VH-VL binders against Uncharacterized protein B0403.3. Designs and how they scored, part 42

Target 1, 247 residues: Uncharacterized protein B0403.3, of Caenorhabditis elegans (q11077)
Amino acid sequence: RRHFGDEYRINTPACDIVCEGQWKSEFHANFHKIYDTEYFEIPLDTAIVKNRANLKMFCSSTIQKYSCLRNECKIQRTPWSAEKHICVGHFDNFDRNINCLSLTDKYVQRECSNVCNSIKIEISQAEIDRMAEMDFSRQEKSEFVEQNKHCNVIACYQLCHEYIISKVCIDSAVAARSVVKSYYDSYLEREYTELNKDDQDELYSSFCRRVTPGQDENEFTANMTRYNNLTLDRMKNDIRSVFSILD
Key: E = the ipSAE of ESMFold2; O = the ipSAE of OpenDDE; V2 = 0.75 times the mean of E and O plus 0.25 times the DockQ between their complexes.

## First folded at step 24 (VH-VL; framework fv_enfortumab)

Design i2 (from z3 with heavy chain G103A; at its last look DockQ between E and O 0.71; V2 from the best seeds 0.00; counts 0 for: pae E 3.0 > 2)
Fold by ESMFold2, look of step 24:
Structure i2 (fold): chain C 247 residues (1-247), chain A 121 residues (1-121), chain B 107 residues (1-107)
Amino acid sequence: as target 1 above (247 residues)
Amino acid sequence: EVQLVESGGGLVQPGGSLRLSCAASGFTFSSYWMNWVRQAPGKGLEWVSYISSTGEYIYYADSVKGRFTISRDNAKNSLSLQMNSLRDEDTAVYYCAREGSWAEPDYFDYWGQGTTVTVSS
Amino acid sequence: DIQMTQSPSSVSASVGDRVTITCRASQGIRSWLAWYQQKPGKAPKFLIYAASSLQSGVPSRFSGSGSGTDFTLTISSLQPEDFATYYCQQTNSFPWTFGGGTKVEIK
């Protein structure tokens, strides 16, 4: 969440650290949160979607950061980040849907966090067998398991946020779900891209591929569709259950 | 395009059993959660049971729990309701209902024509 | 279980009339309520979700409102095809429960 990738730097590290530091200082002043420790990209942060004024304030400082990087540091290409996605790539979509995102945020921070931080995450026997066949090291097994868990949590937050949008938003539900889907899809694409840079494509689980745009869930482990359907059924059941208990 | 056709209703004595079937076509059956909803003569609607798309998550109304078993065969595009220990109050038209997509959760977007179950001595 | 009470049980109305049907939940259900239309001898047809969101293809003369415990379905100008029984359904908690129905009949 902290730093740009090395292939995107064309100037001194001190220049981009100044642009980033100024932006983080403004975040702290405006939202009373320390960016590095109190802001995470999953789920979509309350400070940003609380209301239109907060969205505009966050994006004003974010546009200034990317102007600083471009004009003062000569950095034209940067990896995906939440602030870039929201403010540089998709501001109009977030702005049009801010009322729905604001309305649903309390459910995301409470009910979705409850369910998504406690989901049961399993790795199929087929994938365990494949890791043995490929002679995965202990480090590779650990990375596979950790990446798979991360994909499960992201998918859970996406499904949960889409669910509550469908239940409480009226005029903008379709557009708001698309905004949420685009955010998490792009996040997952970044996760894949980082693995692919190091030629570690085989460490991206079948479930990760299922929920990442343009990926084949059966690429490295065949016949995974039923297992991934079971995983998604469990997530949907858990999500419905957390909202369906009597008050 | 979407079609749901129930069958298997009939007259049965109290304590008897029936198996209802629902043949699905016009959609990817294995992607949808399915429900049974019943309507007693001259009365309103009562939800009976649902089954998740994989068949792994199943819930029943208290009035039928332990007596009815919902199941699905995704290879045959078929939903079933095995009804045992039938009672007079189980007399109803039984509808097979498809649950809406995750974009519109928790409602029944397509229904079959219904099949009539009569429990009488 | 959450009990859903509809009123009135029936309404006699003419084509062109405005018809209002109410539904009350025994507990708060947020806005998690659906409306269905059922014609004699037919299966129910889905009309409204989330208390006020019209399903695709439902005429704009239908509208829903309410939150918490009190909800309404309104038909602004009754048409011949609208003579039917209308049911509300709460989608807040299992078991999902329906109201007793409101029959809209020709006067």
Scores: ipSAE 0.464, ipTM 0.751, lowest interface PAE 3.0, mean pLDDT 88
Fold by OpenDDE, look of step 24:
Structure i2 (fold): chain C 247 residues (1-247), chain A 121 residues (1-121), chain B 107 residues (1-107)
Amino acid sequence: as target 1 above (247 residues)
Amino acid sequence: EVQLVESGGGLVQPGGSLRLSCAASGFTFSSYWMNWVRQAPGKGLEWVSYISSTGEYIYYADSVKGRFTISRDNAKNSLSLQMNSLRDEDTAVYYCAREGSWAEPDYFDYWGQGTTVTVSS
Amino acid sequence: DIQMTQSPSSVSASVGDRVTITCRASQGIRSWLAWYQQKPGKAPKFLIYAASSLQSGVPSRFSGSGSGTDFTLTISSLQPEDFATYYCQQTNSFPWTFGGGTKVEIK
């Protein structure tokens, strides 16, 4: 399931599609890169946070997109998106921390992407048993696994990004980590909210709950703290190992 | 307040064994990676071993590999170091040290007072 | 293993003096270096990380600098409580390794 939506299509679908298309085209023109909603490195994208000028360019296009949606499509409310979070909701925070964020670009692309796309992701036997007990369909099991995978990848990226910020920014690390953490917290909160709207809360894994603000990892399956700590240890170990390689 | 208290040090003959313990309090012990660091009399600091939050990941210095075993009991907020086949060069003050979180990179942000191990005939 | 070399091994100074301690790594460790302070008969205490000048609970007179292989700890104005031994530690790769220490003594 894709949860990274940019529009609700409340009015004329063609209008919002046009706004989105123009934004994506401008992004491509400016950065020579295709904007993909499945891209998880947005808060530390090597092109966007390369410098203040790039951030401003990205957000200028983004603001134009939302101006288009408001003025042309008469859409006043839009769902959460990465670009909306950065440029509409938290531009000042990103801008104030751009000096730190820009220091991470080489590490994010080279190390974080590799490690987080190759992590071993497993469902606990307890959760497997619980799904069986609740008579999950094949589709529901698949959705559970997929959502869990998604949470693991996102959590890995968050850990990796916070790690590298701590390593390279030092004096400004606290503020920069807060910005990045806020992004991922909002991301995961959106994921949970969307799932909950479909009345499918039971498809949210214990690990997803662990990493989502305000959620309890034991709500669906009890005593998952150690298992999830092990998963986090694995991520930390892999991240540490990757960064231990000397340039 | 974060507190680490080592115990178990003493006098032992070469080839003997000793078990050190570190009692942790004032923080969520099960969320932190822990280390042992030692300091020979009048010498510098030497890292000995680390253990991950769950104990899944362990690493040893070459000087103690095969002889020392690090372990932890998260339910008891305890870290341990089993030392076998002790040598004269293992004589040192042994410290348990906590690794910082992601907010505090891979350094030791808190140390215990240390416990003294003396290996001598 | 990465060897860390500190210099000088000892330095005599007076209150108010500027003190500089150097740490050199046998290979590049980026900026991933920690400094510790140890007083006689006490455990080491974390001081600063990398080229940081703002650490919680650490006086502003302490500052770190350097990258790659050469690093420096500076005490801008030595205070009575600063007489101690200082150690650097690389946090780049296992095994973690420390410098040999620098003892700051009263002149």
Scores: ipSAE 0.860, ipTM 0.924, lowest interface PAE 0.6, mean pLDDT 91
ESMFold2 (binder alone), look of step 24: mean pLDDT 91; pTM 0.921

Design i3 (from z3 with heavy chain W102Y G103W; at its last look DockQ between E and O 0.66; V2 from the best seeds 0.00; counts 0 for: pae E 2.5 > 2, grease 18.93 > 18.9)
Fold by ESMFold2, look of step 24:
Structure i3 (fold): chain C 247 residues (1-247), chain A 121 residues (1-121), chain B 107 residues (1-107)
Amino acid sequence: as target 1 above (247 residues)
Amino acid sequence: EVQLVESGGGLVQPGGSLRLSCAASGFTFSSYWMNWVRQAPGKGLEWVSYISSTGEYIYYADSVKGRFTISRDNAKNSLSLQMNSLRDEDTAVYYCAREGSYWEPDYFDYWGQGTTVTVSS
Amino acid sequence: DIQMTQSPSSVSASVGDRVTITCRASQGIRSWLAWYQQKPGKAPKFLIYAASSLQSGVPSRFSGSGSGTDFTLTISSLQPEDFATYYCQQTNSFPWTFGGGTKVEIK
């Protein structure tokens, strides 16, 4: 006959998609945000760390997701993710420092966002020259620029968040800064690892290397310390300026 | 070991000039913001000026703005303070002080021994 | 400029005593305050940032507290090397300003 006879569909989702779907549904119910379109890993989400109740609620469902992946899907290895970092790898550190992190929420959402969304991001002349020397394609140049932008924004949020922790938190500023540093370090390590898997680490800028653990800012382009210091000087100056006029 | 050594202090009449220097060693000088802080005889501490690691961001206390100029020479690991139009109230021990690194809070973690400036008729 | 007022101007104490030093800001600085120790003829030594966070290597007998306008530095059991002048500094707004100092003296 006619109608739907030519159409064939497979509607069985993979096991991991089911585990993920349940977790995303719980995220929406608990935080009133759609994970796929309203959650960004940068900056560290202050709604999750706004108070101990939110942290525990988020991590309860996250632990269930990883139990589902391990026990139902037989998946033992997963890439780094923000929820895994917070809830599986470092829950005790986040819980121990939750009072400090919650105090910084207002400043990260407003002052840090204002500074870090308006930073000026440039590619050094030395790196422009190196890209020409290595005969980068237009696509490779675009990827280099975009990755460099990501690293600049990440570094700005880390610098700003650690700055306000040092100014606001009473008993454990050092520990709380370490929690924030660990989060952004792990994010950057994932970015590098994913790029390096395809032998594309030449697309990782000097500034990206400066702010990524275990990397050498001078690996592909020599004598970059002064340029990267200028970038960090600008960020630090802008952050100080914004927080100097608070109250 | 981090070392900061000031020099260039002395006796000068009001309206005169002096140039202070601070020699740095034991750390990567070009990666740290540097400050001058002064202490009048029998008085507390007063922040004077800072300069960013690359020299692009410079700020002065109002009491010295227009009269003092901070500078650095990263090739020579040297911080300088040019002091012009000196006044009696500029009499103090002048310290150079290092800020923490970019990822650390604002504090002065290492100080030099100080150099004495006396402005007297 | 934010005025930082320390009290008392001096404290006479014996080894083993608990000593408290107060610092007050003329306007709110939240917890944007550092403490320094200065011995005669020497430069200040950094002790505490963010009102309460101890610098690496500072003995645990030192502690800081406070927020807003009122801050304290406490030495829980005074040692011979603690006789010095202590300064607070606000890092909230430029110019960064210091308190007038509190001299801790041998009784």
Scores: ipSAE 0.542, ipTM 0.787, lowest interface PAE 2.5, mean pLDDT 87
Fold by OpenDDE, look of step 24:
Structure i3 (fold): chain C 247 residues (1-247), chain A 121 residues (1-121), chain B 107 residues (1-107)
Amino acid sequence: as target 1 above (247 residues)
Amino acid sequence: EVQLVESGGGLVQPGGSLRLSCAASGFTFSSYWMNWVRQAPGKGLEWVSYISSTGEYIYYADSVKGRFTISRDNAKNSLSLQMNSLRDEDTAVYYCAREGSYWEPDYFDYWGQGTTVTVSS
Amino acid sequence: DIQMTQSPSSVSASVGDRVTITCRASQGIRSWLAWYQQKPGKAPKFLIYAASSLQSGVPSRFSGSGSGTDFTLTISSLQPEDFATYYCQQTNSFPWTFGGGTKVEIK
């Protein structure tokens, strides 16, 4: 839903659906898995970054998708997406760092996914009070909570991915970590931008702001630094703990 | 420039108490996990304790568990180690050491110059 | 706890010599190992992590290698400022543990 927008659609609505469908089908055929845009473990997906050949295969299909959108649907501009970021925007960066990224394969799916999908996510009392003060509707509260949850999960994945890269990539860790960081920065910036377009900035939690480049965690609710640091401490602790007991 | 300065060391009798402090500067102290590491005279390094950025997570070496208490004051950029029931084997130079950022691989990237604790009757 | 055994305890060498220090873990720690340098009367200083040779601020003559249980720190050409004691540390699991140290002395 948030990963695919309706920007600059010139042709029939069905055309982009066809392009997307073909891409997803090809992905399934190549990797024997379904491309899940909601909770995909990109940019360190175990199938995509397994090796250079897999990355190239993934990006060949992706380039074909966007060729379809451009040539068949006459869509010149598309919103940010994970595959677009990797294959259209930053393929060379991923390709240069594939040796490092591939080393994370045995860790990311089992450990990072497990940790980040099991973290306890809470809204601060200060934010609860603020929502009440602003007379948030049930729907607005729900959206706030859901967005906060999403930011927490994404932040957890980022921490876990950068952590494991630092652990396993040795001399190439800095460059590889930068590639991963740029992905998550772009991801979160997109999330914020979309929310802001709907004039719903107040639905963006302090934690979301903390982890989104260019945002201030105290803009909506003041003095949230300690609370958000606590959340990050929990994530770090859980990540550290999981990796400490690996075989 | 990152700087860590330990203080509070001195001579104490067995069974006595001492409180060490570490003053941090040159970085956002509240964003870093901190550790104490000690070194007995002419010996190697021994990890003593760590504390998370908020103090939520604390861990001690078995050799000091129940006797030492680590704490921090982020408003004052200060790390502390309360040492009770001191023993002769606690004699050492005590260092405060910073862990790297969250993405760092759990090593100590900066150390203070240490403060000397001597336990003797 | 993971025990780290460092060898040799001391080594005498001359400027320009190749020096090798070994660290052995009591169990597998993957490549999760840090090296520190300590000069007399000074605090330890972080040197390199794991099998790295490109740590920021560290001369290229220092390099690490190894995985599993056996690790090595190598100084390709010993310089006057390299006479010090070196320690390894496993970063696999708590409690953090260090090797016993290796003193590199002037011959």
Scores: ipSAE 0.839, ipTM 0.913, lowest interface PAE 0.6, mean pLDDT 91
ESMFold2 (binder alone), look of step 24: mean pLDDT 91; pTM 0.920

Design i4 (from z3 with heavy chain S30D; at its last look DockQ between E and O 0.56; V2 from the best seeds 0.00; counts 0 for: pae E 2.9 > 2)
Fold by OpenDDE, look of step 24:
Structure i4 (fold): chain C 247 residues (1-247), chain A 121 residues (1-121), chain B 107 residues (1-107)
Amino acid sequence: as target 1 above (247 residues)
Amino acid sequence: EVQLVESGGGLVQPGGSLRLSCAASGFTFDSYWMNWVRQAPGKGLEWVSYISSTGEYIYYADSVKGRFTISRDNAKNSLSLQMNSLRDEDTAVYYCAREGSWGEPDYFDYWGQGTTVTVSS
Amino acid sequence: DIQMTQSPSSVSASVGDRVTITCRASQGIRSWLAWYQQKPGKAPKFLIYAASSLQSGVPSRFSGSGSGTDFTLTISSLQPEDFATYYCQQTNSFPWTFGGGTKVEIK
């Protein structure tokens, strides 16, 4: 599933591909890492938020990318992206909190990834029944399940990141949590927006709605609060358990 | 305003039973884990038990395991502690304490006023 | 279980004094420590977590420090309303455990 939406293109598709390629190459050159849009730990990526210098380097390349898109490709508007959020939209927030964010380095990649990639993800019977009632095709069911899974994973990462920030940061925990929360809120809002543009709102699970700002978990299936809270309890429990045995 | 109000304390003989309650208001109760903490007369604080927002996850201190049962009714914004086989050492003020919501640290940000339990012959 | 040891058990001080309370853990607990204030006949009140004031209304004169096994709560300038008993709590592993408390009394 593509995480980044299509850009508003004024010229040939090749130009934006070139800009993107240059950005990815520069990222690799600077961090010796391949930029992966499929991993969810970007706001606390161990390379990007290692220190202020790394953050600035990352954002310098990112700004160059968007300069390329604007000046070379004549693309004025682009959809939400992780790097755009961090470097174009909220650089000052990340920069002010870099001392806190950098403290999470030793925890986030190893512990949060392990927990969030192994969580139990289930669809409620109520939603299964609803899908049957609405005569969902096999493809629609699959997309529903996949989207729900995606929301669960991203929510887990959000909780884990907020948790560890709260535990390790001293002076700016509240502010740093807000920065990370804003990132994930925007991420989920984008996900919903994309589905809505495709007129696929019915494929958005109650849990996805529960964790997406501005959405109602009872839009399609009523009384899902307990079920979704149970999911969040599991996440919290697993996160707590993992961090309780850290060295 | 967040408020926690304990009740149910009293005098009981050794081996007796008592049920404590905590009424919560001013916040979304079913989004928070809840704890019981007790304090013997003139002594420090002792954690007793916690329960997750849905009640799925429960833990007890070794000192009360097998004798105490924590539960909650989210529809009534209520937390309870059933205490059986009470001992003299269970004499204390019992506090209900709110734990942080999901993603928040494991400290108790709000406490009730406490209810007194006295176990004596 | 992790044992938490507070020192001193009591301290006599005057308004305006600097007061320091120490909490020691029997094993490493990183910075995962909470501080509470309790006045006579009242419930404990949360003060600081991990050397950061997360509770609204906590005066800036309260500060925490430390990591690993040794932690400190400092009141930079004691005020009349600060006479109370203070407790530390480790939040590293279950069961949660508290220090024995430090009573700050009027000299």
Scores: ipSAE 0.872, ipTM 0.937, lowest interface PAE 0.5, mean pLDDT 91
Fold by ESMFold2, look of step 24:
Structure i4 (fold): chain C 247 residues (1-247), chain A 121 residues (1-121), chain B 107 residues (1-107)
Amino acid sequence: as target 1 above (247 residues)
Amino acid sequence: EVQLVESGGGLVQPGGSLRLSCAASGFTFDSYWMNWVRQAPGKGLEWVSYISSTGEYIYYADSVKGRFTISRDNAKNSLSLQMNSLRDEDTAVYYCAREGSWGEPDYFDYWGQGTTVTVSS
Amino acid sequence: DIQMTQSPSSVSASVGDRVTITCRASQGIRSWLAWYQQKPGKAPKFLIYAASSLQSGVPSRFSGSGSGTDFTLTISSLQPEDFATYYCQQTNSFPWTFGGGTKVEIK
């Protein structure tokens, strides 16, 4: 997450920089991490879910940021962000499940990161053929490949976190899995929305569509269901192997 | 209602072959990983093999590796176990077992009633 | 392979009794353990996952506990339908292995 778009700076560009800067300064003071270089939306950041105190501290400063944007900058609409999702839209769900998210975090940061950064990501011959048929430029092919990789990694983290929730969390597993699913679903919806704004819908791969709510995996490339099922089967096998094998 | 029905058991000679089948109904078969688990007479349970939902990932217990082949036909909702080079110690009731959905992985939430394989001269 | 040792091998009990069955793993398996019930001539029935979580439809008189290497299944007030053999299964390490079973019999 590097730059905001022009629509997010329409009312008071200097004002939103101040609101954001205050928030980033508080992040650094509270978590001893530099937001711009040490915070990632994928996977869910360990500083936020470490315990209930950290969640509340992060969300207190986040609510202040969005109050600053609304009241001081007159900015009413912002894109989805991890902090907005967690603190403004879904705080109660995260708070109710913080114990499970805290217990599973170490597995997410180590085992899930290990498997999800090692998954083999392939693009089907059907998708390669479509890029040629639609005369994708070199830049468009590169963007398609990187977006597809991004969707694969997001899906892997979601599946891996849901897996370990089921193995570690006893009474709250169903609710905690729903919190994790909602987070990654919303992230993917943001990714699609950003592509669609610039009429670049065709750069969203069949696999990306499969894992994004409300999308049709066969929209641009037909008969992809079996291929995408195989991709998901590979991810699930890799995840099981990390947690089920001693060596 | 989830149902798993095994068939194909019987009496065979050592070194012989037998093919077991498991007919699945009441659930979306191609969304579940499937297993074979066996139980020798008067003994406990032993995991034999599993196959992933698409059939791409297959694993065997060391005791049967190289002799048994698991397969599935998702169009027919059928799981199979081809057993070759049978030994006396393969005598058991063979159960097909469904793994739980991703929310309950690595546990066997539904079992068939089993089919008996007897290996003796 | 992780060896699972169940104790006792059998228990003679009356309806209404509290029954405790133990399962010990040869190495740490976290809480990655399931319990199954099997009646003679029937397939096993899944009871408990993650050491202590009851499967839907399992009566509340069943409970599980433990972590690491030592686990227990408790039936708080034995009913006539509970006379069966009970198995533990570890799911920590491949291959998944079962305990030898504990038979709960009518006294």
Scores: ipSAE 0.441, ipTM 0.731, lowest interface PAE 2.9, mean pLDDT 88
ESMFold2 (binder alone), look of step 24: mean pLDDT 91; pTM 0.920

